# Ledger of designs, part 243: VH-VL binders against o27280

Target 1, 266 residues: o27280
Amino acid sequence: MDSMNVPEVLEIKRIVEESESVKTFIFSWDFRREVRPGQFVMVWDFRDEKPMSVSLIDPVRSEIGISIRRVGEFTDRVHGLSEGDLLGIRGPYGRGFELMGRDILLVGGGIGMAPLAALADEATARGMRVDALVAARTADELLFLDRLEAAGVNISTCTDDGSCGFKGFAHERLLTLEENHDMAAVCGPEPMMFQVMRILDERDVPAQLSLERYMKCAVGICGQCCLDDTGFRVCAEGPVFWSQELSRVREFGRYRRDPAGRRVPW

## First folded at step 9 (VH-VL)

Design S2 (framework fv_marstacimab)
Fold by ESMFold2-Fast, scan of step 9:
Structure S2 (fold): chain C 266 residues (1-266), chain A 118 residues (1-118), chain B 112 residues (1-112)
Amino acid sequence: as target 1 above (266 residues)
Amino acid sequence: EVQLLESGGGLVQPGGSLRLSCAASGFTFSRYWMSWVRQAPGKGLEWVSAISSGGSSTYYADSVKGRFTISRDNSKNTLYLQMNSLRAEDTAVYYCAKSYIGRAFDIWGQGTMVTVSS
Amino acid sequence: QSVLTQPPSVSGAPGQRVTISCTGSSSNIGSGYDVHWYQQLPGTAPKLLIYENSDRPSGVPDRFSGSKSGTSASLAITGLQAEDEADYYCQSYDSSLDDHYVFGGGTKLTVL
């Protein structure tokens, strides 16, 4: 971060409990700073700062929402906060989703439904037909079903354990859905996104995918760019990428790197 | 207990008006889309109208467009259907129904009978 | 006219398997919209029997199952019982703005 990029201290106006592990924190927002679905903010608890996707964009109420899953020390501390408490917010940052055509498919896994919920609101407001495939490991981890239904979205569910909807993975469920969408937006675990992207590519459906690991690159914090097999370093703006861009990244959906730079399977 | 309870049905002359009400309890009414579905005696189910959770979007079957108005009062957990310019073919049991996953209806009221007859 | 086509009646003997079809078009089932099934016993309100093509609400026995393929869906009832005698309706959603929610014409199941 540079010295000009100081967090604005905002009061938590409302907290929505989305599940046992996910909460949405709602803040008043001055929409002279435009926020688009797919963009993220840096959330500062006065000790650590982490990137979080914007999950609610409500210019009528002058509010934004940030959905946070409890996964570690920072998120555990933030989950312990109450309405009236303060957080620092910087942003928005990154490239958001682009909408095109008459109909859109949303494919979300777990917390990946957060930025897609904001996109669903914008797509329905623009008169698009919206189909959402909401995937999770278990029924308790399916997110935003009530909100998507309220927005007029056609919802299909998928759980790994079969506790709700289709029993299986998102890409297996996708194979049972129609093939005619003008575009798709995908967010979730990288292996899920890779499999979904391959199916959409075969159907000639242009897809946009949101990758959390590229959020820091979008704000210039990333210390090193990704290397391809030839040693060429590529810096790209994220977190949202078209499938055409990601098809050239050999690591996407196949493996990650540990702190020592070794390849680790997903 | 999750429940929908309709009221306001009855006998009305052609060209008349009726207002149906549906009282919701046992769930957060303001979070769900709501619909009216009707069934003429001895006939099948026909969707009539739907309203978004906040009331900003309303939808109507072609057969009732311009004559019926759906509305809701989230502070009272109540759904309404204002029926004007009633016709004999509007004679049916009217059900209040709550939206669910995949655009299903998981909770239905018991229905209220509307008879349009001269 | 019903947008979704069901057979007007089906029949079976106790213990048999019965299937009820629901045929749509490219603007509804063919567009990937889910199919839901309702059971209506005489004199009662419809009850959700199957949602999201194949899922069962709490309290619905596993004798009832749903499936979807292409522009069509099917409801299967195995181990048919006398109390299954009812009207069955499929329901989906249509991408045409004029008719959003669509029901099948209904199928009367008679247990012989």
Scores: ipSAE 0.006, ipTM 0.458, lowest interface PAE 13.0, mean pLDDT 84

Design S3 (framework fv_marstacimab)
Fold by ESMFold2-Fast, scan of step 9:
Structure S3 (fold): chain C 266 residues (1-266), chain A 118 residues (1-118), chain B 112 residues (1-112)
Amino acid sequence: as target 1 above (266 residues)
Amino acid sequence: EVQLLESGGGLVQPGGSLRLSCAASGFTFSRYWMSWVRQAPGKGLEWVSAISSGGSSTYYADSVKGRFTISRDNSKNTLYLQMNSLRAEDTAVYYCAKYYIGRAFDIWGQGTMVTVSS
Amino acid sequence: QSVLTQPPSVSGAPGQRVTISCTGSSSNIGAGYDVHWYQQLPGTAPKLLIYENSDRPSGVPDRFSGSKSGTSASLAITGLQAEDEADYYCQSYDSSLEDYYVFGGGTKLTVL
């Protein structure tokens, strides 16, 4: 337990540039401390600490990868680092994805493809058929296509602006995809996930959705993880939730919380 | 080695039927959408039909809709095209093709010739 | 006529650069669907040459390149060689048509 809650200073072994705004940082990892797709780690740059999803789990090479999008001061500093530089890592934390059945649909938006890329590796290793819908605002923001292709995943793409693949939103593209899946996993912007969940629910496909904002709650940092106006708290189990759990939450896809815990529209 | 091998082509009379097969090897067949693409003698490529990886979704070109049926057997790594009510205009080499990212076809079979004539 | 328009033929001498155009519409290339290119040598099956507008499969020489702008795409072949003599097809996707996968009419490249 101590090893999970004390940051280890690890050397950046490799950096993969996934896009202009996203990099994957690869570290040697001791797999006596198990990691599963959908879990996250706390990344410490010796000034601030932020939760980041694990995007690569490679026990053969004894490596994990953490994909980070450049969106603020912390992530800008981390993006300035080079191979050989040091970061503090603690974890893993949170509830990971559960796999069931023989076929799975992955639906990822932007950086939400990071935990789904790790899940795709596990699903293919288990002999599951994997279909992935990879969505982004623009072609330059589509992530992990080469990695998914190498894993044998059947890929569909869409972009909001039509710069690659289907022109439109993930939920519009999903309507043209195969309906026969034993389960789905979804990660991306919350409004996108809400629309996708509704379609999967109509198809009776059980889905797991990963909510980035609940990563801190899984570690116990945030006490303001209330998704329902009745005072119902879901923060203990995150970041991955089944669709039937989220269908009972009235604010999912409609409201978010600011740093002070105030409810604000998306 | 990654390979697609078509069979079942031949000479058939108008109104007749043929079933084409495509044997896949060297990749995990059950993970990919598959298509049939045809080419009439001296003409260009024309998409005929597509099937999802699990087999539940099928798509057809307007010219073959209601006459052709695409199917697959993932346990045998085999794709099929059942062709009924054949017409002279269906005369073509039929290629089995594997779906790739962006709606491309990265692996093609050698083709099997279907001739609809008396 | 094909949904995607290609010139029926193009010719060049060894070492030259040739370009093959592929013109679509707002419902296919203009809607953001990718363009793919296939090379078909006489008597053989088509081979994927360029995918997702500009990417090359393993084994395709750097002499082949693709680009896309608006409703059109282009295949460029530099340092033309005799073995490049073939038919070239562009392909895209159009969800508004019954024929979802749309091919160009093909361009015969003659190496003089």
Scores: ipSAE 0.006, ipTM 0.421, lowest interface PAE 13.8, mean pLDDT 84

Design S4 (framework fv_marstacimab)
Fold by ESMFold2-Fast, scan of step 9:
Structure S4 (fold): chain C 266 residues (1-266), chain A 118 residues (1-118), chain B 112 residues (1-112)
Amino acid sequence: as target 1 above (266 residues)
Amino acid sequence: EVQLLESGGGLVQPGGSLRLSCAASGFTFSRYWMSWVRQAPGKGLEWVSAISSGGSSTYYADSVKGRFTISRDNSKNTLYLQMNSLRAEDTAVYYCAKSYWGRAFDIWGQGTMVTVSS
Amino acid sequence: QSVLTQPPSVSGAPGQRVTISCTGSSSNIGAGYDVHWYQQLPGTAPKLLIYDNSDRPSGVPDRFSGSKSGTSASLAITGLQAEDEADYYCQSYDDSLSDYYVFGGGTKLTVL
């Protein structure tokens, strides 16, 4: 547990280019430090440290993978690295997804497919039936389709612009899919996750949702964070929450806070 | 008030049958997995059966599979356990329990005693 | 078929600290499944004491705390009181048993 709080400098063993804007960085990993789908690590480029979800967990090869989308200064620098270069990694942190039942629905938006790809591998290895709804704004932002297909996952796609699969949003596509799943796991933009959660709630499907904005709360001291927008102190470890937990968070899917603490809509 | 109340227990001969009921109140029953957990006199807790929120999936401990049937009526906020071919080893207090999304049992009933004896 | 192992009994005096262990395997706690703890007072139904390794339900005093590491979990009780005399059970999932719930054998806490 102590070793999880000290960055370990690791060599980039392999880089997989998932798209023009997304790369998966693969590192050798000592699995005496257990890693579960849905957990994250802190990635340190020797200037800044950012939380990144683990997207590949491979105990047979002794490897983990971290998928990073290029969106800003930190990620642009990391994308400039090559095999053999070094990054600092500490963790894993947070609670991961829990698998239950015989079948699972995965609903991923954009880079949110990264932690769900790791979950798909584990669910498939467990013998579960896996259905994945992969959503993005455009075809170019759909991720991990080849990996999911290789794992035996039943794939549905949708894009906002109709460039691949169903034309529309994830929640609109979900309405055309089978209703009978023992559980679901959802990761992507918060407005998408909110709409998907409401449909799954109506279908009585328990859902786990991964919230990027709560990754830092998961590494903090329990009892020091406040997730309820009413100011009620809730001691909870993210980034993965059950839909029942999120139904009590008024900010989820509706609002975020600016630097002054004011509510602003998504 | 959040509450689970079991009924239907009693004394029964080996090979007999009993139907347990659990009345739920104070929460949205249809949203949660429900379980039966039993405890033999002087022994520990043993999970018996679980049912998904909509009733589409049911699960049983190997010791009761084929003899017990779990069911629910969400319109009546009631969970059931039909127990057939009862054995002396089924003697226990049977608890109705709500699962926090399939994980912890956050609400328990008071229990109902089932005694299988000649 | 792995089950969770607890000591059958522990004891302490008022004001002291006691710890109850729960040892699992790679198929349950070691697989990353959370551990939950229940308190059963004599003649009563079990009550949820700790869930998801370390979280407390409303009304449970902070004298009770939970932790998890590797294949094991622990329940710690500080400032022991006579009212804490009860049976304590840990519970998790075991993925080798097709999503069955698994309980520890229970620990009887005696307050001397």
Scores: ipSAE 0.008, ipTM 0.519, lowest interface PAE 9.2, mean pLDDT 84

Design S5 (framework fv_cemiplimab)
Fold by ESMFold2-Fast, scan of step 9:
Structure S5 (fold): chain C 266 residues (1-266), chain A 118 residues (1-118), chain B 107 residues (1-107)
Amino acid sequence: as target 1 above (266 residues)
Amino acid sequence: EVQLLESGGVLVQPGGSLRLSCAASGFTFSRYWMTWVRQAPGKGLEWVSGISSGGSSTYFADSVKGRFTISRDNSKNTLYLQMNSLKGEDTAVYYCAKSYIGRAFDIWGQGTLVTVSS
Amino acid sequence: DIQMTQSPSSLSASVGDSITITCRASQSISSYLNWYQQKPGKAPNLLIYEASSLQSGVPSRFSGSGSGTDFTLTIRTLQPEDFATYYCQQYDDYPYTFGPGTVVDFR
């Protein structure tokens, strides 16, 4: 069956340990189902299903990669799997990143660097100049530096504790970067993305931002993916949005939802 | 040395026009959102207008909308405020300021006094 | 427009005192608030950005806190150079608005 909505049971071909808390699971993939950077898949461990962004797209080897951070029961179970074990994958879902111009800035915070790593591969393959600002709390949490370097990406790092690169937050580091870009792509915690978006807007740089945190529905019908002011469904209309779309959403970067669904400040 | 220097403040008649300038030095002017903030004699601060780094987006306080325009010349490191249809209540010291994180204004000029006399 | 109010409008203090100034927004602004100091005849100086972040070069005796609608600026162990007017400013929505100011003067 040629349907994105039918789960495929795939063998874990290879596991790459990205950090103490992040692993990339690599699967053989039939590229008759096109996958674009910024899209996500539903990962099924035969008990629960969770959305995960695609972090590697390799048509030459016929492989996709999915990077997963260990944060709860589902991810703990998946992290306990070995090469040769099986997972259900369905998708891809959502809008991918769009590339334009000659140069692109990537701004990634923590696991948000995962979909941006796939985008970096596509942008470099198109001959674009790629600058990446990779942000994390500590040096040990910086992701994909070796992969980005191998792709020819110009890397800037920042850590909250100063253990690698600039000491401070992503938006503080961005203010010290002098070059303009034709576009930007941003993925990470919403407060970081909001501050970065404002700086890019001030520089007249069109930006695309990925809202992975609120993905709850694979098929775009579930209201749990809905943004508050516009009714946008992250899984149907996102997870990638242009900055001008997000500027109309008052909740973005200001408020989050607690487990009870209450609106709380970041 | 990072600095902003305003100029152009003078005495003008009600209904008149005036253009203020703000010369920037010591930082990459073309990278920052810029603003004008005014202060009437003996009163508090009032935000007037803001402009994006490339000049494509401009914002105004309701009290000046339709009368004032903000612009910039990044090749000259200069910010402008064109004030038309001036009223007595526009009398104030006008400050130019550079944005920082959170639209915080980290660098301010010394101000230039505009007096609208009736 | 988002209206900002400050309390008190003025206060008298002595060197060495700790003082607290409050700022209230007419609607929730999350943490999108800055604090400024202005001395007579001079331009304002940025003290605190994003409600609680201390600007580089500002003495550690200054601190900010709060979120939503209620915000506080605290100055510990007041120094002679701290006698000034203090303003809060929201940047949650346009037009940006300042509080009316709090004058801190000698007792």
Scores: ipSAE 0.007, ipTM 0.459, lowest interface PAE 12.0, mean pLDDT 84

Design S6 (framework fv_cemiplimab)
Fold by ESMFold2-Fast, scan of step 9:
Structure S6 (fold): chain C 266 residues (1-266), chain A 118 residues (1-118), chain B 107 residues (1-107)
Amino acid sequence: as target 1 above (266 residues)
Amino acid sequence: EVQLLESGGVLVQPGGSLRLSCAASGFTFSRYWMTWVRQAPGKGLEWVSGISSGGSSTYFADSVKGRFTISRDNSKNTLYLQMNSLKGEDTAVYYCAKSYIGRAFDIWGQGTLVTVSS
Amino acid sequence: DIQMTQSPSSLSASVGDSITITCRASQSIDSYLNWYQQKPGKAPNLLIYEASSLQSGVPSRFSGSGSGTDFTLTIRTLQPEDFATYYCQQSYDTPYTFGPGTVVDFR
């Protein structure tokens, strides 16, 4: 058994309330087990296990953070925990983001800012210019603005209702921005990511996109990750993919799968 | 107390060189982009140069390209502007400033006056 | 380079007036526009970032609006401390450029 595959029971050291629906759980971590932005861990509450992206990687304090949105029974239980309580953590898993060039654009929607916040820390530490487009439905749902500002990131905000920054969707905001970047990283709702990818492709900006639904493929679970595409009919390793890999996938941005495996339009 | 303090401004002859310094305190200097903005006597603001948090990316206004160099020493919390081949039109108060959301500049120093004349 | 224009170049106003200053970019800059206030002999102060976001500590009588190429700064119920020079600045692309400034004087 790989040490990465054995769940370790860790004490919750600190909890940060990011919004009414999102909390970051911080644990002491032994960095002899490397963690990269874009990777995820399996979080075990001693009843169920769910994949969660790593949102904080802090070797100086020997801490990792995991940001969790309250969306169902498992996450409701985890949100009810306090500092000093225990969770099982297994991983990290998946392929993380790769950094290249001198400047990067981050485009995040909702909880998708979680892995991008960790990436922002690494990119700024590497000396890259980092621009972030942070999108949400309302101002109260914008995440990690204080962390991004503290990391030296150039931030633009976008809300569907216009309560903060640009009024509209992330891709509408991006259309009015004509900056050239060496690369981009995108994470958020799949329809948003598809629209953003299309614009970045037209600008010849290579992008990496993080697809939450493919996290389990990275641990060898194939059925849920099979793609409906004649070029890619096998389970893909994720959750991070280059835009050129996704441009051939007919399913991306058009369809999702319900619990029975049926294709359902977004 | 968040503070930026510029120093180095003096009278210098045309064609000369001068290095300005900006000492930062009260915030984590190594995490922020830094910039130099100048203002000629009685004139408006002109952006001069910017540098990434780690120092690897630098940007310049066309008026100073090839003559000025921006650098930083994160271990000393200090920003520098090396000015070469100085011209009379470079006479200005030079401000250092810290980047913020929207690539705005939220914290400014008090400025240091550079006069270029014979 | 992106050119910035401000209108008017100067205006005279009385305490209690509401004033509007406009800023125009030579090309679309999305909402990458910031507004600064500068008093004589002092460094500029950030008022508005990202076209419409009010900087912490700045009175609510200041507001910004616009996107693309056309932007406005509005000061409601002008106070004595508001008589100053105001600059817009685009941060869409380097080199960053400032408008020429608008001087707000007592009438």
Scores: ipSAE 0.006, ipTM 0.441, lowest interface PAE 13.9, mean pLDDT 84

Design S7 (framework fv_cemiplimab)
Fold by ESMFold2-Fast, scan of step 9:
Structure S7 (fold): chain C 266 residues (1-266), chain A 118 residues (1-118), chain B 107 residues (1-107)
Amino acid sequence: as target 1 above (266 residues)
Amino acid sequence: EVQLLESGGVLVQPGGSLRLSCAASGFTFSRYWMTWVRQAPGKGLEWVSGISSGGSSTYFADSVKGRFTISRDNSKNTLYLQMNSLKGEDTAVYYCAKYYIGRAFDIWGQGTLVTVSS
Amino acid sequence: DIQMTQSPSSLSASVGDSITITCRASQSISSYLNWYQQKPGKAPNLLIYEASDLQSGVPSRFSGSGSGTDFTLTIRTLQPEDFATYYCQQYDDYPYTFGPGTVVDFR
């Protein structure tokens, strides 16, 4: 129907190995189809189609990047591809991040740094001061540190095991950071995002959070994208939500859903 | 000094339109979600609408959905409520208020009276 | 929509009394409830947020408790300035809903 709903077959121009388990796939992109940080695309390997956040938006080079973590059969196949191979790309979809004020705090966990890396590029291009708290289970899961440093971002790190930076969880590290930001953007595991949201709310810092789970159905025909109690559909109405919206959702940070759609505690 | 000041409340005929404004001062307006809450004469409080700090997310009570729109201009520190297809039951004092922790409303304007004549 | 009810609708009290106002939600709202005070001709004032947290500047004689569907606002040692209308408000889901109010008046 619309051009964004028809997959375009694109050649993999370049592959960047971000870590042992994460690669960024870079494609030439026609920016007549505008892409914003926080949006996602459907990636098609000619067998299965999966949603992936856009991690690089470069209109000067006419390129987009899509960062993919190896977590299952589809992503294992995609990781096996080489420069020159083809993938289908459909989109972009979803609401992106809004920027406001002069300074922003980014809080990212693991692959959640992917959409935040694109946001960091836009924020720095607009002249904002950017502070990033990059969190992971171990040092080898910390992503985009070199890219953020090159962009002039002020970086703090934490790892659960203490292998890099602060030893502890993102919310514990956040308690030691200065409180003065005009806004925040958060993306990572849902329990981390819930704890971070509570602290930012206490500090009166407006936050946007990206819910990347349940983006399996971009056409709005499945219930897996819905949040409990509010009926929010991540692929249609998200994936980016303001903290004031999410603070009312009982499911956020407390429950996940199994394949049958039943609530299961984290 | 922290202040919210509503304006625009007047007598209007049923089916008419009206735009309310709320001027904010003494705090960083662009950081906060904002809301409109109304109160009919001698009645209780009714939540009308809310808007995110950047303006992209808006929410409405069912009684006003499709007739009212909420917007903001962060460069002017001003919140707006555009009211269309006004009904007698829209007669109320309209308050603007600022969101706080717990989605509570910690700062309120003094209200502006809208009267929709039958 | 989540329906909110308050009991009593009105009460008469004397200075020095302790009073309790109840608020009931039609379904569980966890602790997602706020309390407001409104004096005649004035805008509401936030008293308590998240069921039990006292807003800065509000006297300690005010306290809130409850979770799920049943909530209470207690005012200990009632003062002349406490004669007002009190509203509970849920924020568990849109649309946000207020209780009908409890009028606290002189006996």
Scores: ipSAE 0.006, ipTM 0.446, lowest interface PAE 12.9, mean pLDDT 85

Design S8 (framework fv_cemiplimab)
Fold by ESMFold2-Fast, scan of step 9:
Structure S8 (fold): chain C 266 residues (1-266), chain A 118 residues (1-118), chain B 107 residues (1-107)
Amino acid sequence: as target 1 above (266 residues)
Amino acid sequence: EVQLLESGGVLVQPGGSLRLSCAASGFTFSRYWMTWVRQAPGKGLEWVSGISSGGSSTYFADSVKGRFTISRDNSKNTLYLQMNSLKGEDTAVYYCAKSYWGRAFDIWGQGTLVTVSS
Amino acid sequence: DIQMTQSPSSLSASVGDSITITCRASQSISSYLNWYQQKPGKAPNLLIYEASSLQSGVPSRFSGSGSGTDFTLTIRTLQPEDFATYYCQQYYDDPFTFGPGTVVDFR
């Protein structure tokens, strides 16, 4: 698409500090170009371009938000920016989350809560009951708790180190939660998502999982975005997949692929 | 304390079967991929088999494929290796090890010796 | 399968020496290489992961370097407890493979 493929230079309208390592950058957006939870945009700092999931979709204020964790050179540079500075944005790209039923479970790990926060807003706007399991290594990495609470979401937390909520991993906490959801949406580190998917599959809860890897390839022809066994192209057919689709992928939870298409263990 | 304890290693006849067990304690067993690594007397380390945290994905070295089966019981914190059609070349100390998401074997058991008689 | 080789196969050293062991992969494995130490009759211990990261509790005299196909393990100021066999291991692809080992003996 011509409008999606042309990067727009947008002014950073507002920056929200979510944690020591995560900031949300908010831009004015023309909603004649639709954006759905689970989709991503390419963020360009005029040197490098990286895919980022949309974490806020606010048509009332005509704003989108993009939450970025500080993990390397690109993200360190972007974190150094101020309100009024410029970034290039193109997209949205990819398949977003689909909502079905009346009850949804969200399971997010770290920055994986970003696309799930946008989904929570849509689910509550549709009148769904939303339960969120928010997981992180430490309390400082738990994201969007106040926003989720304001939206009417029922929140459970867990941290690996026990600094907030349940002491343990997301899948361990999930085993102690209610089993009666019509669907689930999961986003976080791939090993966490794999464990959660297995539990939800045993409960016959259909789940959608967001695979944020491979999104460097913005065109489906390149092949770098393909998953093992299935040939799915994450940028064209993802990043959101149903659990039934992922159950056939030997690579899921074990390997990812680098830019050359080589297997890299988690 | 994080610990892995192997058991089941004995002298067994060629063509026989044997089941090894590995009891885990001090960590959340169901979270981690587990592996078996063996070492023949006086020789180096050889990876044998791996199993995903939930037990649905299993992997084997070509030397044991079709003869060995790996499984786990997360309710009992126990890893198993079912060894069938045993050969003299399977004689080794078998180590159970915790694999952190397929990366490094950071915790090892003491090993259990399997001897396949001639 | 990715094949791992180590050199030397054995070396003799004295306490206080600085020694280097090399490991080579048959294809690029990026930085996905571990180093293990094994003492006679005991299980291996993880020393270095991801080519250069020191495992918790391991003395700073151990260091790892390299990427791609060529890797080194260095032990500075060798101590009596360092006389052992050392193995490299790739975890880039399945099946995981170990090097044949390097025996470090008293001189």
Scores: ipSAE 0.005, ipTM 0.406, lowest interface PAE 16.1, mean pLDDT 83

